# VHH binders against tRNA(Ile)-lysidine synthase (tilS), part 9

Target 1, 344 residues: tRNA(Ile)-lysidine synthase (tilS), of Thermosynechococcus vestitus (q8dih2)
Amino acid sequence: MWGIHHARLHTTLKTQQWLPLGSRILIALSGGQDSVCLTRLLLDLQPHWQWSLVAVHCDHRWRADSTANANFVQQLAQKWHLPCEVVSAPDLPKTEAAARSWRYQVFESVAKALDCTHVVTAHTQSDRAESLLLHLLRGTSPDGLATLLPSRSLGAIQLVRPLLGMTRAQTAAFCQAYGLPIWQDETNHNLEYRRNRLRLELIPYLQQHFNPNVEEALAQTAELLASDRAYFEAEVERLAPTVLREHPPALDRLRLREFPLALQRRLIQCFLRQHLKRGLNFRVIEAVRALMTTGNGSQTASLPGGQHLRVCGRWIELVRPMPPPPAPVPPDPGERSPPPSPLY

## First folded at step 1 (VHH)

Design C6 (framework vhh_lunsekimig_d3)
Fold by ESMFold2-Fast, scan of step 1:
Parts: C-alpha cells; sequence; structure tokens
Structure C6 (fold): chain B 344 residues (1-344), chain A 122 residues (1-122)
C-alpha cells in the first residue's frame, strides 16, 4: 500500500521538479537498506510519473562476498522486473575516494549508453547530517556544509537524491514494514571507516547528550545553506557579464569593489573556474581579491597550470604560462685558465 | 591529475627511526594542507599528523614529541620523521590531501596515496 513516505516523496517531487514526468532514470542499487528503500519507493511511484527505471550495481570486487552481493541485487531486480546493469571495477586503489570517483564515472557512462537523463542515489537525511559534521570537522566552506545537494549536474545528466527527507532509521523501518530483502554489508558496522564511527558513536552521543533530533537539525542547516548556494549561483550568473571580460580574460576590479564580500569571492571563483577548472580554494580566491586594492603590476603566485593573475590598470588579467627557464649551465671543471699575456 | 606517492616504509626495530616521504603532483602543492594517516590491523584509520600551507603542525597525542611532519614546497614533498618507534606504530601510513573547492562538494575531492607499510618488530 501507499504509505506516508510514498505520499511525502510524491509531494516533494511535485514541488521541486527533481525527476520530471516521463524521465528515464538510472537507480544506483547497492543492495543495502537505503538503496532498496529508494528503489521500492520509485517503483511504487512509477505509474504516477511515467518514468522508465533502470538499476545499476557497482561491484567493487574488494570483498570475498562482492559476487554474492551482485547476485543478490540481480535477483532482486529480476523479481521487481527492473532492468539492471552490473559493472565490475578494474583494479582500483582500495580507498573511498577512488571508489566514489569510479562509481560516478560508471553512472555517467551507463546513463549515456541507456539514454538516462537522471541518476538517483540513496543518500538519506542521516547521510546529510553525517557529511555536514565530517566537512565541518575537517574544515570547509559554506558550500561544503550544503553537502549532498538534492539535485546537481553530473556531466550531461542530473544527479538526484530523493531520500534526503528520510533518516536511516526510517528507511530501515520502511524495508521491515514492506518485507523488503536487504544485503547486510558488514562494513556498515566496521569502525575502521570514519563515517561508520560517526554513525555508530558520535551521532548517538549527540542524540543522547545534546539534541535527540540532531540529524534533522543538521540536515535542515545543510538544506538552508543549499538554498543560499542556489541564490548566490543565480546572482553570479546575472552579474558575471558586468565584471568578467573574456578577451583577453580579466576581472574588472573597480566593479568588484561595488559588491558585498560574498559576491566578490563568488565572482572571482566564477572567473577562475572558467580558466583553471579545478583546485580553487579559499586562499587562491583571497589572493585574487587582494589584487582589488594593490598597485599596478601586482600579481598572484602561480596558480594551477602555471598561470597567474596580474593587475593591469582597471583589470586583473589572467597571464599565460611562460616556458620554464633553460637549465643552468654547470660550471666547467676544466683546468685553471692560463694567466693573461704579459702585454695585458 | 592529482597523484600522491609514499615511500620510506619498511621494517625497523623498536626505538629505531624511519622517514616517510610523500611526493605530490598535479596540484599547487604550496597551497594545500597535507595529512598523514595510519591504519593498524584491527584499528580504524586515524589522523596522525597534519601540516597547513603556512607550516603550522598538529599531532595525535600518541606520536607527539616522537614524530615530526614537514614540507618542502620547492620539491612538492611532505615528510614524516618517525623517531623512537614502538610496536604500536606498526601499520599502513597514508599521505592525503583534500581539495578545498569553495563551491564544490569537498568530499568528492579527497586524494590519497597507496599507503606505505611500517613494521616495528624485533
Amino acid sequence: as target 1 above (344 residues)
Amino acid sequence: EVQLVESGGGVVQPGGSLRLSCAASGFTFSSYALYWYRQAAGIERELIASITSGGSTNYVDSVKGRFTISRDNSENTMYLQMNSLRAEDTGLYYCATYEDDYFGEPYEYDYWGQGTLVTVSS
């Protein structure tokens, strides 16, 4: 039957337009409780949205039971009459970063091959709270605290996280209530992983000693920051043509001075991202912002790709990289020079 | 592409010393904070030492006074000098850095080395 979580998700999808009517959607199906809950909700909502649904399972091949997990997922998908692609990893570093990068590459590749416009992942409100805490403890920007956006671009497709309104406890209860088979991954209880320690130790501590609704509170903070991020992105798109010059690439430092600090930083980041692509951090942005008030000819240190920014009157101009200087000539180890001629 | 390559691991007797190196490429090394993590058998991966772009350092209590983290921005290399080694220091040592993308999701830009094994035993 149609439960409260079906109704809530249906209403959210109508309001937010995350997964438009008739979309072809790729579902990331790990076999864990969250991805099984997500898949069941979307299958139940499918008639109302005329979606085409396809699952993808990323087999990392890190564990002896990884083949059994892939088989479990394929059997569940078959039972649900859901097409399912299983993609096995090449030899990858056994790190979370490499695994995540590979999964996202798989999502994009499979979606392109199957003409999917959207990929959905089973991140929950609990995941959002966990990510916010991890990012806060590591140090990050407000945009990093807006972690796990409900929708963002992934190459040419859209990545959507429909379960951000449900806690992990709620997805567990949903799977139990609907009699859904789930794959119990022992790594979910392994304190070797920082996220699991946060989940199994820190979040319960915070619930007991600070706020029983801490997951919801943290996720709501992330949500508010996400809306602020969207507002600033729209403002930057509107203002960029008045500040950024394309030929040759430059920032109008007199115009930049007219804007509040937050917009100055975001306009600088917009400019840098057009030319440097990656590795843009607070320090780089602040180094460029310092050029708004320095003397003519002032410049930044080398940026990614060997480029730098230099003040040219009104403009902060992007300077092309120079070829490296020639290698120094080693000293000659030969015999001492003969003395000069007696005539000189 | 960002790459981190560790070296200097090996087998050493208790009380001995090792120096780990982390050679970095594909990013502006001098602008990033850098980290050493340790993962022992049956123990979670833990942050052992960190160094900011400005040279400020931090250590977990168990290694403070024995380990020294340093960086050479001209060589794009970070070091961990390990002195007075104990059996409990045995583990895989990972070099790591995080790309602070002001407007991105930072968890997607974590960079790790392959790890280097340090065994302290007699």
Scores: ipSAE 0.011, ipTM 0.321, lowest interface PAE 9.4, mean pLDDT 82

Design C7 (framework vhh_gocatamig_d2)
Fold by ESMFold2-Fast, scan of step 1:
Structure C7 (fold): chain B 344 residues (1-344), chain A 122 residues (1-122)
Amino acid sequence: as target 1 above (344 residues)
Amino acid sequence: EVQLVESGGGLVQPGGSLTLSCAASGFTFSSYALAWYRQAPGKKRELVAGITSGGSTVYMDSVKGRFTISRDNAKNSVYLQMNSLRAEDTAVYYCAAYDEFSDYPEWGYDYWGQGTLVTVSS
């Protein structure tokens, strides 16, 4: 039975084309509230979309109850007639980043093995708000604030987040309304993790004292920043051939001057990424940007690998260190004496 | 320039102690998780200890109670205090870092140091 969330998701999927008709989809099913909500919504929509659905459960082996959680997920999947793969972790640090990186590797591997074109994760509007705040408080760039895209490439497959239009409160209400069993993860209440502090302390404080709709407001900000990032990425790809020279590597400083500051920085970053293995940062980008208006022959300080950039007319050229001289040629081995003649 | 630079390795007698340091630069250290790995000659690289941005720690069983990992965000450094050292602890020790909050996760660690040698022998 379709409710308001079924209808909204169906409309969004038709408009955005995130999960095309007939796709083979891998569902990340942790057994938690959000993943159970996601799976139920997709199962209910499946007949209309002719999807093939498979679940994957990533068993992190961190807790004594991890086997019970995997068993819960397998029993739920069996009740829903949903194929489910359970993958157990190697020894990983008990961290969100290590677990997340491992999960995405598993998603790619399992999707490839089962010929799935898409993987879906249960990230919500609340997750997006949390991620924006974490990045903002950390002191990141605008691109770092543009997090949790609705759809992006993950290797050869597409990663989709269908629940970005729902808050965690809404997924809880959905599970309750549809009588769905959920697994309670005790680690979600450990305040030692900064994300849990945002979720359990800061977001409630902001809702109570500043804006009851703060999760929606923050998620909308992340969406706008994501759109801006996509625009700049497309513009850089379009403009790079008009500004960047490959042989020898250089930037056209007269053309760079024609662009807004944001595009100047991004075009310089694009150029530097092609030639520096490490050390790309704001200071380096600004040092290169300063060369746009300096006199002929002006240079940057040495960059990683002994390289530097130098003004040569209209070009800011990448200057590589002189290659070492060829190894000295060893002296010729002494000439072989002719064989002795028979003596008379 | 992103760098992880290990220091503090050396030769020590069994039962002795060493403190390894890893100095980080070129990224926002306080948001990264850090770990110490080691690789003995002819063995695979293994996780020794890890510490999250929030301060949670993990240790391999053979070093629990002997090694302590800690971090100093003001100094952009992570430390491994090694006590009661054994011959089996002889290895090259590597510092590794990864972004806990990145929306573009890659498997494994984002950054690795070059390693520092620890030799435990009489």
Scores: ipSAE 0.000, ipTM 0.263, lowest interface PAE 11.6, mean pLDDT 81

Design C8 (framework vhh_gocatamig_d2)
Fold by ESMFold2-Fast, scan of step 1:
Structure C8 (fold): chain B 344 residues (1-344), chain A 121 residues (1-121)
Amino acid sequence: as target 1 above (344 residues)
Amino acid sequence: EVQLVESGGGLVQPGGSLTLSCAASGFTFSSYALAWYRQAPGKKRELVAGITSGGSTVYMDSVKGRFTISRDNAKNSVYLQMNSLRAEDTAVYYCAKTDEYYEDSYTFDYWGQGTLVTVSS
């Protein structure tokens, strides 16, 4: 039976076209509250959308009960007549970033094997609010705050987050109202994880003392920043060929001066991203921007990787250090000099 | 201040070997997992190998049996031994200490500067 959340998701999917009619969809099913809520919603909507649904469970093997969790997920999928693939991690670093990277690689691989066009994850409005706060407290750029997009490419398939309109409290209420079994993970209460500390301590404090709707407010800010990011990315892509030179790498400083400050910074960032893999920060971008108005021959201090930027006429040119030398060739272990022959 | 300093990259012939090293400082090395990632021009960044604080390892399918990750807690260093190198292994290799909290895949932050490995014929 459809409730308010079924109706809202159905309307959102019609408007946004995130999961087209007839798509073959891979559902990330952890067994936790959010993923169970997502799976039940999609199963209930399936007849109206003619989707083919398949679940995948990523067993990280971090806990002694991880096998029991996988069994729980498989039994639930069987009860719901939902095909389910279980993928177990090799010996994986016990960090969120390593687990995330592995999960997304699994999603892409399994989707390819099963001819799925889309993969869906159970990220919620609460997840979006938490991520924005984490990034803000770490001191990231505005683009870093535009976290958890509703839809993005994942290799050749599309990653979609249908639950971004629901809070964790709403997914809990949904599971309770529909009598859905969920797997409890004690790591969700481990305060050694910063996200759990935000979830269990900081967000409740903000709800009590500042704004009871703080999760919605933060998620809305992330959504607005995501829209701004998309606009600037499209604009930068359009303008980059008129400003950036590929060989040798350079920025046209006369053209840069014609653009508003925000586009200047983003075009410089676009150029630097092509050549620097780390160390892109406000200070570096501003150092490059200063070269737009300085004299010929002016240059930046050394950037990550030992490279720098120098003014050459109308161009701000990237000066690269020489590539590292090839590794020395070890002596061939089979080649030994014979002992000297007798001299007479 | 967390620092990860990679070394050992270079130009190598197909079938050759290289050892990458990562010297770490600014955190309790023995308590954290470390990983090697790589990014080829125009390609997605990917996890090549990881090693936990206890020494358990993980590898990308295409490098299993060819690459070996190891760590030396006394020297605060992690290594990637690369054997039977292929043209497809050409990439910038990054040493990373992974974060404690969930991050969206498009905002992942690498701390090492990277070391270039070129496998040319």
Scores: ipSAE 0.000, ipTM 0.158, lowest interface PAE 14.7, mean pLDDT 80

Design C9 (framework vhh_8ghr_2)
Fold by ESMFold2-Fast, scan of step 1:
Structure C9 (fold): chain B 344 residues (1-344), chain A 123 residues (1-123)
Amino acid sequence: as target 1 above (344 residues)
Amino acid sequence: EVQLVESGGGLVQPGGSLRLSCAASGFTFSDSYAIGWVRRAPGKGEELVARIYPSGGSTSYADSVKGRFTISADISKNTAYLQMNSLRVEDTAVYYCARYEGEDWYSDYFDYWGQGTLVTVSS
């Protein structure tokens, strides 16, 4: 029977249109608590949404029990009359980047083979709160705090996170209440040690001493910041052609002055991202902003890659590193350039 | 092409010291990347022990190594170091040098890893 979590997810899906009626959906099923909870919720809602559901299990082969986990997932899917594809990793580097890239390739490949339009993953409200705290503790811009969007493009398909309204405690309670078998990971590879400490120590401390609803509060902050980021990204895309010159690269400082501070910073950031590969931070953006009101010829200190920005009338121009000087001394002022050699 | 190459691992007695090196190529430490040392002991999982932003000089350490380990970077040599003092048997692990760009720890920011270097603390 439908419980409160079925009802809430159903309502959210109606208002947000993340998983349209009749969609063919690929479910990322790890066998862990969250993915089992997600799969059960979607199976229960399936008759009301006329979805076609298929599961994919990505076996990273990092743990001794990976084969047993894959077998568990296949047996569970069979019990639920859910088609399930198991894909085993090649010999991958043991990094989150390599694992994530590989999983996304698998999602796209399997979705294309099975004609799925959407892939769903079991990220929770707790995951979103953890990510926001990690970014805050490292130091970041507001854009960096807007983690784990509920829906985004993944190549030609849509990636959706239906469980962002549930905490990990709620997914545990759901699995227990509905008698769901889950795979317990006894050989936990904590690739993200900081997140493990945050999850097991800091968030419980915050719940006990500051706010029992801290996960919800942090996740809501991430959601609000995601909306603000989307708005500013759209505005920057609209305004950039009126402010940015591509050849030679420059910012129109007279037009830039017309915009509110937040847009000034984001337009400068947009320009810098096109020309600097790394090293973009608050101090660099503010150094460029200072050039909006300084005299002609004023410039920034050297930026990553030896580049700097300099005022040239209306424009704040990107100045690239000077070419290395030639080994030989320049010719005498009276020496004429030789004529071009004739071709054979 | 980005590469991270670790060196300096070996066998040491408890209470001893060891210095690990991580030589980077394909990018420069003047960039915004963080460099971290991650260790994995057989059966114990992985732990980020230290991290540095070479361009800004900021460092952080796991509680298990704070006060004993020091991370540093030589920008001119494009090399990061982990000075390990007062070593304990529980520090026995394969130590990996890894590159981070400081966005989302679970995302593409564990983007490059070295081959690993074994540190054994035994009597």
Scores: ipSAE 0.000, ipTM 0.156, lowest interface PAE 14.9, mean pLDDT 80

Design D1 (framework vhh_h_nbbcii10_fgla)
Fold by ESMFold2-Fast, scan of step 1:
Structure D1 (fold): chain B 344 residues (1-344), chain A 127 residues (1-127)
Amino acid sequence: as target 1 above (344 residues)
Amino acid sequence: QVQLVESGGGLVQPGGSLRLSCAASGFTFSDYSSYALGWFRQAPGQGLEAVAAISGSGGSTYYADSVKGRFTISRDNSKNTLYLQMNSLRAEDTAVYYCAADWYEGSLYDSSEYDYWGQGTLVTVSS
């Protein structure tokens, strides 16, 4: 049964070319309402696009019911004649970051094994609004606010989020209208998780007292910030070779001064990302930017890994920590000599 | 950006009349008269149904059998607006009504051919 959400998604896919005709697509299927809605929409659109569809379920093994969830997903996939691969997690830290990194590694691995060109995830307009608010409340750069892009590279494949035009309320209504079975995740109601509190308390408050369309408004803001981010990333890529030196690693501070503030910060960030594994933040970027006008020999405080930046003429050079001195030579086990007699 | 905005929906008694309007922005009907324009509806628990459509020139129209003789589609290229005049309304006409535009017209009744969609306007026919 073809509905308005089928029509809207089909139009978006024609316009944006995110999932080309004949693509082999890996669908991330958690069993929750959003992933079930996504899978049903893609199955219904499949005849128009000649896609090959396959599902993957990532079993994090964090809960006693995770096996039951995996079984539910496999049964649904069988009912829909959809090939489904279930991948179980190794022992992972119980953090969203660790789980997300592992899921994306699984997507790349499974896509490679099955010759998939694209992987799709069921992030919604509501997820985009939630992510924007969480980043804003935590404190982040404008680039950090431009989360959940509709399409991006993931290694050799493309990651696409077809449901960014639908709210979670709309995916719930879709599942109800089409009689789709869904898996209820109890952790979605645990208010100790900040995202759940934002979703269950803050966003409803904002909808009731400020703007009933707040999710759409926030998602549109994220979209505009994503466009700005893409523009700056292209400019940084074009300009980096004229400002950054690889050997020894350095920033050309005379050249850097010629650029607007926003480009200065992004070129510094680009340089730091190449040489530091962690610890990049506004404070560090501003400390480096301050070196653009300071005297020769000026330097930053120690950065992660014991590194720092120091002014050397026209260059702001990355200074790595000096290697520790070699272990002292063990003392000679020879006999103790008596002290010498005085000359007088 | 291309945008379609419906208006004119509401509550009406059986046998009553309503006129729906769809205002387009981001493109013009007069410059791109090849745009086919249509009205689709979706009732609770039902699929998306083609109601009426009009070709770019206004010379060809489509009407679903359920509304033929009761509904009239028209377009005003100078006002960049599509209309649906609904007469002799019945309870089964209760639905959210969407306007849609197709750049290169194919089948006037196939929703998958349409490139742009409005947000919808609710029409409730009840006694």
Scores: ipSAE 0.140, ipTM 0.675, lowest interface PAE 7.3, mean pLDDT 84

Design D10 (framework vhh_7nfr_2)
Fold by ESMFold2-Fast, scan of step 1:
Structure D10 (fold): chain B 344 residues (1-344), chain A 122 residues (1-122)
Amino acid sequence: as target 1 above (344 residues)
Amino acid sequence: QVQLQESGGGLVQPGGSLRLSCAASGFTFSSYEMSWVRQAPGEGREWVSSISYSGDYTYYADSVKGRFTIARDNVKNTLYLLMDSLKSDDTAVYYCAKLYEWGDSPYYFDYWGQGTQVTVSS
């Protein structure tokens, strides 16, 4: 029976066109509550969308029970008449970044092998809120806060996150209400992982003492920042060739003055990212921006790598560190004639 | 401190070949997906190719597929791009890039090399 979450997802998919009618979709099925909720929702909506659905399970082999988890997923997929591919990891570093990178590579390769046009992952509104807070607490640019997009390219296929409108509490309630079997992963309760500490301690504290809907509020902030990021990225791409000089590297400071502050900062950031590998921060961007109105010959303090930026007429030029003076060249013995000494 | 240094660019005639190299240091190279990105004169940045941390999975832009090969040597911490059947449209500065660790898009990179110029002209 269709519930409120079926109706909401169906409406969102109609308005956004993320998963077109008749698409062949690869579902990332971990066996956890979120992925089981996603799979059940898509199976229930399938008749209305004429999708072809295939599951993929990424076995990370981090834990002794990973084989039992893979068996659970295979049995669930069989019960639901859902084709399922299981891919086992090679020996990976036991980090979230390495595991995530490997999963996305598997999604692309399996989708290509099975002619899937889309891959769906079970990221929730709670995941988006957690990611925003992790980035904010780590210290990041506004663009770094725009996390977990609803849809993005993943090589030749499209990655979609249909559950971004549901909290983890809502996916748990959905699984319980519909009697869905789920695999409980002990790592979800391990407080040594910063994301789990955020999820199990900080988010509940914020819900109790500040805003019971904090996950929704944070996720909406991430969504707004993602839209703003997309707009500014397109605008910077359009404007950069008119402001940035390649050889020698420079910014057109007269042109920069014509733009609003936000575009000035993003064009400067674009330029700096092309030439600096590290040390890009608010202070550096503001130091460069100050050069837009200073006199000829004004310059920044030294940046990482010994580089600095200097005003040269119309341009703010990147000045690379002077090579060290050449080592003293020893005299060529074949050409050396000692001067006559009057003492001799 | 992440460091990426590209080399191997130059002037080549249409139909020629070049091999680009990128020496990486300051991070565990074997644990990260690596990419090549190019920027042609007056154009925006274009993703060219990516390779998984192990080297088992490779990805190519449609414009270079079948002509370019990405490879890596995890012992030497070096990324390669082997470019065959070069065309005038391949003229660009080529950058070695480390994928943004927490980013959701393969097009967003947190570290770039200084680039190496490839010019295809007769």
Scores: ipSAE 0.000, ipTM 0.154, lowest interface PAE 13.5, mean pLDDT 80

Design D11 (framework vhh_lunsekimig_d3)
Fold by ESMFold2-Fast, scan of step 1:
Structure D11 (fold): chain B 344 residues (1-344), chain A 121 residues (1-121)
Amino acid sequence: as target 1 above (344 residues)
Amino acid sequence: EVQLVESGGGVVQPGGSLRLSCAASGSIFSIYALYWYRQAAGIERELIASISSGGSTNYVDSVKGRFTISRDNSENTMYLQMNSLRAEDTGLYYCAADIYEDWSGYPYDYWGQGTLVTVSS
């Protein structure tokens, strides 16, 4: 039977359109409480959305019992009449970062093989709060704080996180209430050292001494920052044609001056992403922004790809790397080139 | 901030070998994919080799069997071993990477500054 979490997810999917009617969806199923909760919710909603559902299990070989975990997942999927692909890591990942990169590669390849349009992962509101704190403590831009987006591109497919409205306590309660079997996965704590400290020490401290609803508060902050990011991205797409010139590539520095600082930086970033594709950072954006008020002929230091930007009147023009100089041309029979003058 | 630094470029004779290195530093959570691009005079910049986080490699036809891309995740370093070099391999070689700065954020694109490889007798 449908509970409150079924109803909330169904309403969210209708308003946000993250998982359209009739989509073929790949579900990342680890066997832990969050992924089991996600899978059960999607199976229960499936008749209303006419989705095709397929599970994928990534066997990281973290633990001696990883084969037993994969077997558990296969048995659960069979019981639920859910097709399930199991992919084992060819080599033991050296870090959590390596394991994560491998998982996303697997999601993309399996989705392509099975013609899935979307992949879903079981990240929760608690995960989002943890990620926001982690990024804040490391020092990041506002865009970096908009972590764990509900939906984003992953190559040619869409990655969606339907459980961002539920805490880990709520997914645990859901699994208990519906009698769902879960796998207790004892992940190597050293690979999640900072996140483990956030979960076991910092968040409990904040809940006890500052705000019992701190996870929700932090996740809401991440959501608001994500909305602000989306708004600025849409504004940049609307305004870019009035500021950016395609041939030769350039920024209209007089028009840039008319915009607020935040839009100036984002329009410059938009321009640089179209032409550099890599190596964008605050210093590069600020170096370009400085050209808005400098004299004609001023330029940036060399950028990735050997490119630079230079002021040409109204325009900040992208200067591309020059081809190698042409092969030496012999002097005409009637002419003689002077030898290079030596310096004293 | 993330930075990619290439090394190993230089001048070699046809049939010679060079190994390029690309070291990544800064706020790196994980490297999803790594690439080598080549910019040659009169030729559109091209992707010549790529390697995924899982070690899967792809090469453009002109370098298959001659170039080998590899990565060392513990050092955040990528290599391009170039054998049987030809005059047409001359160009600026750029490393590029798709890097996650956090575990569930967007992957960001990063480029090195380029290193010159000249194959001449």
Scores: ipSAE 0.000, ipTM 0.121, lowest interface PAE 18.9, mean pLDDT 80

Design D12 (framework vhh_gocatamig_d2)
Fold by ESMFold2-Fast, scan of step 1:
Structure D12 (fold): chain B 344 residues (1-344), chain A 121 residues (1-121)
Amino acid sequence: as target 1 above (344 residues)
Amino acid sequence: EVQLVESGGGLVQPGGSLTLSCAASGSIFSEYALAWYRQAPGKKRELVAGISSEGSTVYMDSVKGRFTISRDNAKNSVYLQMNSLRAEDTAVYYCAAFEYGDLYSTPYDYWGQGTLVTVSS
């Protein structure tokens, strides 16, 4: 029963300690080849790890056949004697980002209800390579290139991606070799989405003209950048209390000057992330960094929410907009009331 | 440190077959991605077929179904089985091995000297 992918995953789990012996694990099961491959591997490894396994299927209702997909997943889980929860979106997600956020909220809530300590998703080495290229082409910081971590916190539970060592071609071959039923997603061949164009056009071009091992190379680059990110995040957490003031919000510009450029930018980013809901970018960080050496009273341009940063002695203070003046009292042409409910 | 030596080239008639072999020195062969490139007169060098360290393969469109790349890690060798050869397949064929870098090393590519394949009636 056990093949090279079972052995390789088993070794990785022993080395990395991602899914401890005896854990209760929530498996994100979409029904696609990657999630089916993941589920079969974990079921096969279960006796060696004494895990309790539960599946969750997030029905986004994007497609007319989404109910049939949910039924397929439920039937597969039943065949494999795997408990499975199906959660349907109350409203249709309008973007991929909204769908992803909803899925992660579901993972956390279902894990809490079922007492799971870990949730696993079927992201592959191919997904990691695609994400790195997508972020690189979009333009981003090194932190943005450190995509799809093997393990991270998700609220009170741990999110793990055990398939990051396998390509999509390898998960397809695994499903074929073991005769696993999969739900065919026709949208995987749709070039309309940027990620699908990357997958079906750019990655093959790079494999053909530059490096047949490009997916592994890109994924390893993302891994190296992730370790660098972790180092800087730990340093920022250690240093932030010595630089950031919470009440009123401010940055100590004299202390900021003591740090290397990379830490200055990351401490400013840490501060801004606490106060801006959107609009954080390199330009904004550099505008704040410029205030470290300008005269008293110097200010940034307006940031999202009408706030700005201003130098006040040793502090770069966050200035929030004053409450807007009360709206002028409109003329009263007469009362407006909704029409009365019909009695018949 | 890695040396690649190609063999198996020669003259063949249209519709014929050839098997190219590439032998590598060194104990880290299994970690490399391996590929066959070709360069025809007046053209740039192009990828014909590649095989990753994990065994995933890629092929240029014009050779799909006709050529097969394979590797034998025990023999430190990579092969290109060429069937249904066409005049347009005439080129010098090169074996290549790709080493991915890490935090403290740079990626490297290793190339053989090439072997001539002539498809002619």
Scores: ipSAE 0.000, ipTM 0.266, lowest interface PAE 14.6, mean pLDDT 82

